VHH binders against q9y6x5. Designs and how they scored, part 63

Target 1, 379 residues: q9y6x5
Amino acid sequence: LPPKLLLVSFDGFRADYLKNYEFPHLQNFIKEGVLVEHVKNVFITKTFPNHYSIVTGLYEESHGIVANSMYDAVTKKHFSDSNDKDPFWWNEAVPIWVTNQLQENRSSAAAMWPGTDVPIHDTISSYFMNYNSSVSFEERLNNITMWLNNSNPPVTFATLYWEEPDASGHKYGPEDKENMSRVLKKIDDLIGDLVQRLKMLGLWENLNVIITSDHGMTQCSQDRLINLDSCIDHSYYTLIDLSPVAAILPKINRTEVYNKLKNCSPHMNVYLKEDIPNRFYYQHNDRIQPIILVADEGWTIVLNESSQKLGDHGYDNSLPSMHPFLAAHGPAFHKGYKHSTINIVDIYPMMCHILGLKPHPNNGTFGHTKCLLVDQWCI
Below, E stands for the ipSAE of ESMFold2; O stands for the ipSAE of OpenDDE; V2 stands for 0.75 times the mean of E and O plus 0.25 times the DockQ between their complexes.

## First folded at step 3 (VHH)

Design g22 (framework vhh_surovatamig_d1; at its last look DockQ between E and O 0.10; V2 from the best seeds 0.00; counts 0 for: pae E 12.1 > 2, placed apart)
Fold by ESMFold2, look of step 5:
Structure g22 (fold): chain B 379 residues (1-379), chain A 125 residues (1-125)
Amino acid sequence: as target 1 above (379 residues)
Amino acid sequence: EVQLVESGGGLVQPGGSLRLSCAASGFTFSDYAMSWVRQAPGKGLEWVATIKQSGSETDYVDSVKGRFTISRDNAKKSLYLQMNSLRAEDTAVYYCAARYYRDTGWYEPTSFDYRGQGTLVTVSS
């Protein structure tokens, strides 16, 4: 009976939603398992980078997915949410599903986790769904549970990705209690459906389940805009990514571009690549552009005077508003234990331990998660 | 109220060209990624091309690369598709579509906030 693990992400699930909204199903899941109240994610606090950090245990500079929009000057390749399937972008690291399925008598399955429909190091998840946001949570769950029950060699690692509450968080903002309450109730119902399905199929007692997220969400406002076109002519640079961390490729002398930007707004920090704070671990990759602009929490960098988004993420990873949570249940985990914080990169070595995999070199610390696990000495 | 109004469709012989236009109103055009999607008779929606908010990044389905060019004019709140070397398989209703900036993981080419009524392109001998 090899150990099995299901890793679930609800995108954009801010940690303090658990305190501020009602989650009867998720709270029951936590009560019978473990909770990490805050997970400190990696800078930039964006979707693709943080999902890849979870499954590699690496900072963004080390795994190469440094933003949701990237440019490689040598190959002239572009990466975006509409152009994300070239293995070139993903091949700087080895995600856990690749390591898992290369083990004797093991398979991996995936329902739309970032990267799982890409052949990374010429290896794609043994069972996977091509990304399609119109596919319901129920259909994603049906495929995952079918693969967990009926595969040879057996599926021992599976992933499941869902787009909410991130989409609604951008649309309404986290402070819209009425709309976010409705959204979060729907998510709690999906968690209830997940647990019920696993129980009905006989998987619940022997499957380890992690429910987590990649980042939080902060409130934005039309009163908190940074107009980039007011500070610099767009002909002086190529814009690789805009907000809240802008990635600037100068077309003229880099120092001249920097000098035009450095006093643009008191609500934006401007960094030459070599001056990016060491605590970000965000310097040592060619995909990080020569100048980045980092907006203060809740501020939006725009090329015009308006924006329709009311919530955003991508800000400094020290901000509590950027932090997700982690909950877990299964034979590897204690019951009723609450832990204050871990780093998001710590999830990878913990998952490797649960699965009996040798982790690749990574930035995580196994000791940070020992207290969650029944087979480890805590203290 | 949001409106996307396509124009420029028609009947054209194989190898010909058409230029589609889309006039947008009722929203901040420059905050949206814009796309063309198409629906051939009896088929589902197929993504054709996307252009990001500033116009600096474009992407195309493989079957139209090198033949179609997407562009936008944010001052005129307009989206364009220049279609060259047209083929019979390009016959479809072409829709202008808008997606608000989202950082919610994977991009689905046919998942949009707004879509127009479409303009018919027929490529026939």
Scores: ipSAE 0.000, ipTM 0.278, lowest interface PAE 12.1, mean pLDDT 89
Fold by ESMFold2-Fast, scan of step 3:
Structure g22 (fold): chain B 379 residues (1-379), chain A 125 residues (1-125)
Amino acid sequence: as target 1 above (379 residues)
Amino acid sequence: EVQLVESGGGLVQPGGSLRLSCAASGFTFSDYAMSWVRQAPGKGLEWVATIKQSGSETDYVDSVKGRFTISRDNAKKSLYLQMNSLRAEDTAVYYCAARYYRDTGWYEPTSFDYRGQGTLVTVSS
C-alpha cells in the first residue's frame, strides 16, 4: 500500500505560542512524533506565498506567488487573494499534489489549501473544496477523511487549511494573552478532534500527519504608522501592495520615485529591485515591482489613514516572530524527537521522500529534515 | 457592474436606533463575507462589523459591541446593520463592503473587494 500524508495548516501560528500557552492535545501529538521548534519561512512572510512554498519547495521569486496582491509587468494582469483562480499565477511551479497525481496514478484531496481549487499545468486536485471561510473545520475534516478512505486511485496526499489563529492575531495582536489564550485553546481542541477522528476511522497508525503554519504574527500599534502620502503623491506611482511590504510601480522616472521615498521614514527600508538583499531570494521575477518598501517589525504602512490591526505579518523572515513551527506524527517520523530549525522550502523534498515521489528541482535541502525520519540515518 | 447600495441612514437623537440595509448585485453574494465600515467627518475609514458567508459568525469593533447587530439574508442578497443606543461618535457615512480574502484583513477597512457609495448617519442633540 502506498504511504499516505495529511498536511494541515493553521494560518498565522507563531512558533513561540507553543511556549507561552497550553496545548495538551498538540503536546500529546508531539510526544509520539516530532517537533521542529522554528520554521524559517520565505520572504515576504504572507499566507499565499508561504503556503505555495511549502508545497513546491521554492522561494517566491521562483514559484511566482510573490505576495497576496501582485501585478505582472509582462502580461499586465492583476492578482489578489479574492481573484486567485487564474492558472497563470500558479503555473510557474508544480505543487506536490500535481506531482502526486502524475507520477504514480495516485489521487490528491484538498480542503481549502491555497491553489488546490485551481488547475495548475492542466491538473487540479482530484478532490477539492472551493474556498469558503464559513465551512467548519469539522466539515473540512469529514471530507478529507472520506476521500482518504473511499477513493480509487487512492488518495495518498491530502491538505487541510484553517484560517485561525491568523484572523484573531490581526484583531487582538499576539500580546493579548486573554484573547489569544481563548483562540489557541479552540485550535488545540480542533487538533484533538483531528486525532480522535483519525483513530476512530482506523487511519491514525498508517497515516503521516504534518501540522504546520505559514508564518507568525507581531504586535502593531497606532503609534507605529508610516504615512506613505507624506512621502510621495499618488500621481507618481501605482500601488500594487501596501503593508508591511509595499510594491511600487512608478508612473514616472524610477529614480525620482526612489529619491522621494528613500529618506521618508527611519522605520522603512526602500529598495530598488536590483538592491533587494540577496538573503530574501526576492528579486528574480516579473511580478516583483521596481521599488519595494519593507517596514520594520511592528510598523504599518498607511495611506493617510489609521490602521485597526493590532497584529500583522509580512516582515523580514529572519524575525523569530514571523516563524511558524512544524509537528509531525506517523510511520515515517521518529517519536519524541525535537529539532531546532528548518527552512520552509525543506518541507517539500521531505514530503516527496515520504510519498516516494521524485521532486521537481527546488530550493529545499533534504539533509535538513533527515533527523525527523525513521528511514534516514542521523549522526 | 458589481453594486452595493446602502439605505436606512438619517438623522437620529442620541440613544435612538436605525437599521441600515445593503442590496448587493453583480456577484455571488453568498460567497463573500460582508462588512460595515464607516467614515466620520474628517477622519479615515473604520471597520465596524463583519458577518461570514453563511451568517453563522459575526465580529464587531469594541465600541459597538452590544449596541449593533449585523445580519444577512443570502436569498435576498441583503446585508443589515441594526444600530441601537446611538451616540454622537457614531455619526459617519456607513459603507457596505464585501471581501473574498483568505489572509485576514477584516479589521483593515481599505482591504475590501467591493464597497458601496455609503449612507449618512447623523446622531445629534
Scores: ipSAE 0.388, ipTM 0.730, lowest interface PAE 4.0, mean pLDDT 91
Fold by OpenDDE, look of step 5:
Structure g22 (fold): chain B 379 residues (1-379), chain A 125 residues (1-125)
Amino acid sequence: as target 1 above (379 residues)
Amino acid sequence: EVQLVESGGGLVQPGGSLRLSCAASGFTFSDYAMSWVRQAPGKGLEWVATIKQSGSETDYVDSVKGRFTISRDNAKKSLYLQMNSLRAEDTAVYYCAARYYRDTGWYEPTSFDYRGQGTLVTVSS
């Protein structure tokens, strides 16, 4: 039988939560599997881009999902979480569930992972749930496990997405110990439910499971705001994305817009597209706007001086607060092994290896994950 | 055309009650988390309450907890806000707002997909 893999994402699960809070179920999962303590995600550190990087192994400039909100100047199309179903946005890459499903005697399943309810390269997951935040984890889990257990052709790759602790992180801020403790406990309980469900169905021993996240969360404050209106009139530009990385489409001369913004705040870097630092791998895509603003960690770009977020993400991907973790369990993985760090794009070639798939060209390095795998030599 | 039309605002004495309504049209109402936001005179927009798509989960800003109740009727494409024990500081224009939430959260009053024109609530002796 072909190997099976379940990829689970808890949105906004900052890596150091594992050190600062108790996770008895997750720790048990890790004890029987592997842990990567820090995963360096891609810039910008947002949900759609990073989730697509996980399943493509590509930087954002390469897979084309460069933000949660995008604009294409040629087609005049807009992308957002409420308008994400146009294959136009996704077709610059081939996600792993498509690759998997195009194989003989294999199918893919998805529970609300970004892009899974869209036909990409004219292929949509055989089983999927349309995104609905009101659907419980239990229902998502039940569908995924049913598909994993009863499908023909068999589901060999499945994804499961959950919106916490991201939503709560935004509300409370990651430094709110009382509220975040409660939220993270619920997450751990959900992991417990996941493991219990798999065991009950007899899937636990044979299913490879990856639990990861797309990004972390940094503390924000009303005292750390950057008001763009103080620097430039809103009539001079179109805002495609706001904070902490603003995407600016000038309505007047680009240079003039840039000059108005370049000294707006000492806590914000302003880049012309061609001057975006190479380390971000965030330049070579037409969907990246002519000017981007990058706020410092914990600073919020605002219009009209209004924000109620106490936590946010999207910042420099080198910041530890932006980093998620990765844990895994199953026949492909060692037991009781911990690894320091990998790049988020490294997950793709690893998953391809586990599933016996030929990976598409990608930015990941398989060598970075070899130590996690039982069939590989660890250097 | 997307429309959110608020109603039910008015003048009320401190300690009084009001029920706001929002009628939605032009989009799949049941797919969106719905929120109330408000803007007091001379102040910025403030998030007040959110109810998820199914109506089973709600959230409130701390200042209104225990006093306000958000509810929805997906069949009628309507959102409600029951406001009890009203205070002077509750005086504001109240807006109905919709969010197809995945990563943005509902705590940013200016970042909703759709927002109505608002209804004025004045709490005064």
Scores: ipSAE 0.249, ipTM 0.688, lowest interface PAE 2.0, mean pLDDT 94
OpenDDE, second read of step 4: ipSAE 0.181; ipTM 0.658
ESMFold2 (binder alone), look of step 5: mean pLDDT 83; pTM 0.841

Design g23 (framework vhh_surovatamig_d1)
Fold by ESMFold2-Fast, scan of step 3:
Structure g23 (fold): chain B 379 residues (1-379), chain A 125 residues (1-125)
Amino acid sequence: as target 1 above (379 residues)
Amino acid sequence: EVQLVESGGGLVQPGGSLRLSCAASGFTFSDYAMSWVRQAPGKGLEWVATIKQSGSETDYVDSVKGRFTISRDNAKKSLYLQMNSLRAEDTAVYYCAAEYYRDTGWYEPTSFDYRGQGTLVTVSS
């Protein structure tokens, strides 16, 4: 019988939340499993890019989802969180659910994970839910557990996505202890519900479960705004993405646009595409625009308007505030093991190993996750 | 039960003004980016304007930029569209639409979580 894996994401779950708030259900999960304290995500530290990196093991420049807002100059297509259904955007990589369905007689199931309601390389998840934020965690969990128990060919890979604590992190900011405490307690209760449902259905002891996230969150302020309209007129460029990483497509000479931007604010870096730092692995894709602006942590880029956002992400991936965590439980994982850090691209080859799948070429290193696994020698 | 109820549509002469309202219930309004989407007779849906969760950022289709203003009141759970210098081409059913907050990047709604019943705006003499 093939092994089974459930991959769960709580969007925007900053790693440091684990140290500042109580999570009794998550701590019980970890006690009999593993915890990776920090996951170093990919740049830019945004939802769609990082969720796709988890399931492909690729940097954004390689898998093609390089931002939450993208533009393709050849086809004139636009991508956004409300316009994400065109397979064109997703076809530069092969996510794990596609590989799972194509390598052996196996099924995949998905509750709302980014990309799972899109046919990628003419293959859509065997069971899926069209994205709808109004669908409760309970309904998503009911569908996933039903599909794990009642599928032929068997569901061996399942995903479950939840929008919190990201939405509340943006609304209140991560430093609002009263509101964040309430939100995080509710998430911990959902983790308790998840574990209890799996135990009641007889799945718990034989299912591998990973709980992770795509990025963290940092505090923003009305006192930390960068007004692009004070630097350059709108007629000189097309704005593809705004904050905290602005993607600029010049309508005039690129050097003239760059010169107007380069010294406009001490709180952002301005890069010509070829000058983007190599450590970002954010250069070799046509969807990355000719000029990229990167705001300093906690600074918001605006267009002659105020921003009411109290929290944001997308910043430099070296920042601990941008890092999520990873916790896991199941027959593949050690019990009571704590690990300091892995790269988010390392999750994909680890999951392929657990499922017995041949991974597509990827940027992850299997050796980084060996200490988590019972069937591996760790050094 | 999720409800989006539009109002304020009607007959107006070219060059006139109308203010559309949308009352939301059954969901956490402040967690959603809100949009106005319109459908002219015999044509497809066209996105008109979006406002982010806190009201801090707005986006418009080029044909209405400088004429229309989108706004919201999170305490009242209401979305508004102030329409000035109306043209015959603005004749359409206007829908209030909601998308859950995923991120604050550039926003063009071609799909949405919730949509209202619509309110008819007719610009004619």
Scores: ipSAE 0.000, ipTM 0.198, lowest interface PAE 14.4, mean pLDDT 88

Design g24 (framework vhh_surovatamig_d1)
Fold by ESMFold2-Fast, scan of step 3:
Structure g24 (fold): chain B 379 residues (1-379), chain A 125 residues (1-125)
Amino acid sequence: as target 1 above (379 residues)
Amino acid sequence: EVQLVESGGGLVQPGGSLRLSCAASGFTFSDYAMSWVRQAPGKGLEWVATIKQSGSETDYVDSVKGRFTISRDNAKKSLYLQMNSLRAEDTAVYYCAAPYYRDTGWYEPTSFDYRGQGTLVTVSS
C-alpha cells in the first residue's frame, strides 16, 4: 500500500500563538506526533509565495510566485487575484501534486491550496475545488476525505487550505486577545473535527497528516504609516505591489526614482534590485522589480491614505512574528518529539521522502527534517 | 478592465435610511468577497463591511453593527449597503471595493486599484 499524506494549512498561524493560547485538540495531535516550533519562511512572507514554496521546496526567485501582485517585465503581463489562474505565473516550478501524478499511477486531491485550481505543466490536481472562500472547512474536509477513500488511482497526496487566522489577524491585529482567542479556539475545534473525521473513516492510523502555515502576523497601527506620496509623484513610477514590500517600476531614470525614495522614511529600506540582501534569495527573477521597498516590522506603506489593517505580514523572514509552526502525526513521524526550527523549503523534500517520490531540484535540505522521521537517523 | 459604479448616496436627516448600490463589471463578481469602505471629509479611509462570495458570511465595523446590512446579488453582479439609523458621523464618500489581494478577504484601500468612484452620503439636519 503506498503511503498517504494530507497537508493542511491554516493561513497566518503565527508560531507564538501556541504559547499565548490554549489548543487542547492541537496539543493532543502533537502529543502522539511531532512539533517544529518555528518554520523560517521565504521572503516575502506572503500567502501565495510561501504556499508555493512549501509544495516546490524553492525560494520565490526560483519558483516565480514572488508576490501576491506581480509584473513580468519580459512578457508585460500583470498578476493579481483576477488572473491567478493563468498557468504562465505557476510554470517556473513543479509542485509536489504534479510530481505525485506523473512519477507513479497516483492521484492528488486539493481543497483550495493556492495553485491547485491551475493547470501547471499541463497537469491539474486529479480532484480539486475552485477557490471560493465561502466554502466551509467542513465541506472542504468532506471532499478531501471522500477522495482519500474513494479514488482510483488512489489519492496519495491531499491538500487542505483554510483562510483563518489570517483574515482575522489582518482585521483585529494579533494583539487583540479577546477576538484572537475566539478565532484560535474555533481553529482548534476544526483540528478536533479533522482528527475525529479521519478516525471515523478508518484513515487516522495509516495517514500522515501535516498541519502548518505559510507565515505569521504582526501588529500594525495608524501611527506607523509610510506615505510614498510625500516623497515621489505617481508620474515617476508604476506601483506593482505596495505593503509591506513595495515593488516599484520606474517610468524615468531608475537612479532618480531611487534618490527620491532612499530617504523617504527611517522605517523603510530602499533597495536597487542588485542590492537586495543575499539572505532574502529575492533577486534572480524578471518578476522582481528594479526597486524594492521593505518596511520595518509593523509599518504600513500607503499612498496618501490611512490603512484599515490592524495586522499584516510580508516583512523580513528573520522576524519571529513572521514564522509559522509545523505539527505532524502518522506512521512516518516520531511520537512526542519537539524540534526547534526548519526552513519552509525543507518541507518539500521531506514530503517527497514520505511519499517515495524523486524530488525536483530544490533549495531544501532533507537532513534538517530527519529527526522527525522514524525511518531516519537524526544527524 | 475592472469597473465598480456606486449609486444611492444623498442628503438624509439623522435617524434616516439610505440604500447604496454598486454595479460590477470586468471580473467574475461571484469569485470575490466584496466590501464597502468610506472616507469622511478630512479623514482617512475606513472599512465598513464585507460579504463573502456566496453571501453566507458578513462582517462589519463595530460602529455600524445592527444599523447597516451588506448584501449581494451575484446574478446581477451587484453589491448593496442598507444603512439605517444614520448618524452625523456616517457622513462620508462610500466606495464599493474588491479585496486588494486574496489572502486577506478584507479590502486594503491604499492603491485605489479595485475601488469605484464613490457616492456621497451626507447626514445633516
Scores: ipSAE 0.000, ipTM 0.325, lowest interface PAE 11.2, mean pLDDT 88

Design g25 (framework vhh_surovatamig_d1)
Fold by ESMFold2-Fast, scan of step 3:
Structure g25 (fold): chain B 379 residues (1-379), chain A 125 residues (1-125)
Amino acid sequence: as target 1 above (379 residues)
Amino acid sequence: EVQLVESGGGLVQPGGSLRLSCAASGFTFSDYAMSWVRQAPGKGLEWVATIKQSGSETDYVDSVKGRFTISRDNAKKSLYLQMNSLRAEDTAVYYCAAGYYRDTGWYEPTSFDYRGQGTLVTVSS
């Protein structure tokens, strides 16, 4: 029988939430599985970019989903959450469900993972739900488990996405202990429901389950705003994305726009595209704009107004506040093993190994995840 | 040329109702999720509600859940916001916007592809 894998994402689950709140169900999952305490995500630390990096093993400059709002200078197309179903945006990489389906007698299933409701290289997930934030976790789980048990060809790769704790992290901020405690307890209960459902259906012992996230969250404030209107007039540029990474398309000479933005605020860095730090791996794509502004942690870039968000992400990927975790359980994984850190791009080649798939060229290093796996030599 | 034209704002008493409308032109309306955002006097922009392209999925800010209903008519290229049980706190200029911001329950003006000029709603005794 081919191996099976369920990949679950809780959007915006900051790694150190595990240290500051109680997760009885998640701790029981980890006790007989593995925990990676920190996953170093890709820059920029946003939902669409990092979810696509998990399933492709590529940096954003390579897979083409470089932000949640994008402009492609060659084709003059615009991308936002409202038009994310154009295959053009997703076709610079091959996600794992596409590779999984191109093998003989394999299907994929998806409950809301970014990109799974889009035909990518003319291949859409065999079973999928069109994105709808109003659909409950329980309904998503019911569909995924139905497809795992009742599909021909068999579903060997399944994904499940949940919007929390990201939505509440933005609304309340990660330092709001009362509200975050309530939200995180609900998530732990959902993990308990997931494990119970898989046990009742006879799936638990033979299914590999990964629980992870795309990024963390940091506290924002009305006292930490950068007003772009104080730096430069709107007639000089087109704004492609604003905060905390602003994507600037100049309407005049690029150097002139750069000079107007340079040194405008001590709480943001201003980069010409070719000067973006190499460590970000955020340069070699037409969707990365000629000038990028990067706000310091907890600072929000605005246009002559206040911001209502109390938490945000998108910041420098070296920041621990931007890091998620990874927990896993199943026949491929050791029991009771804790690992300190991996890169988010390492998840893809590990998943390909578990499923017996040949990975597409990628930026992950299989060696970084070997110690998690029972069929690999570690130390 | 892209245009979003809001209408239906006005003065109402607490507990009253208003229906806002937005007429869209210059783009393929059915290709865009649509949102209502508002700006209260002396405050920043607040996202209120979003409706997906087909009209099948809707989201709301917690303070308006159960009171406001967003809807759309793709054939008429129109977006609506039915506002019931209005409170003084709902006083704001309401903007029609093309697009939404999935990552947060809070929206920035620059997260929208297009935004209209707004319609004023005043809730006062």
Scores: ipSAE 0.005, ipTM 0.354, lowest interface PAE 11.1, mean pLDDT 89

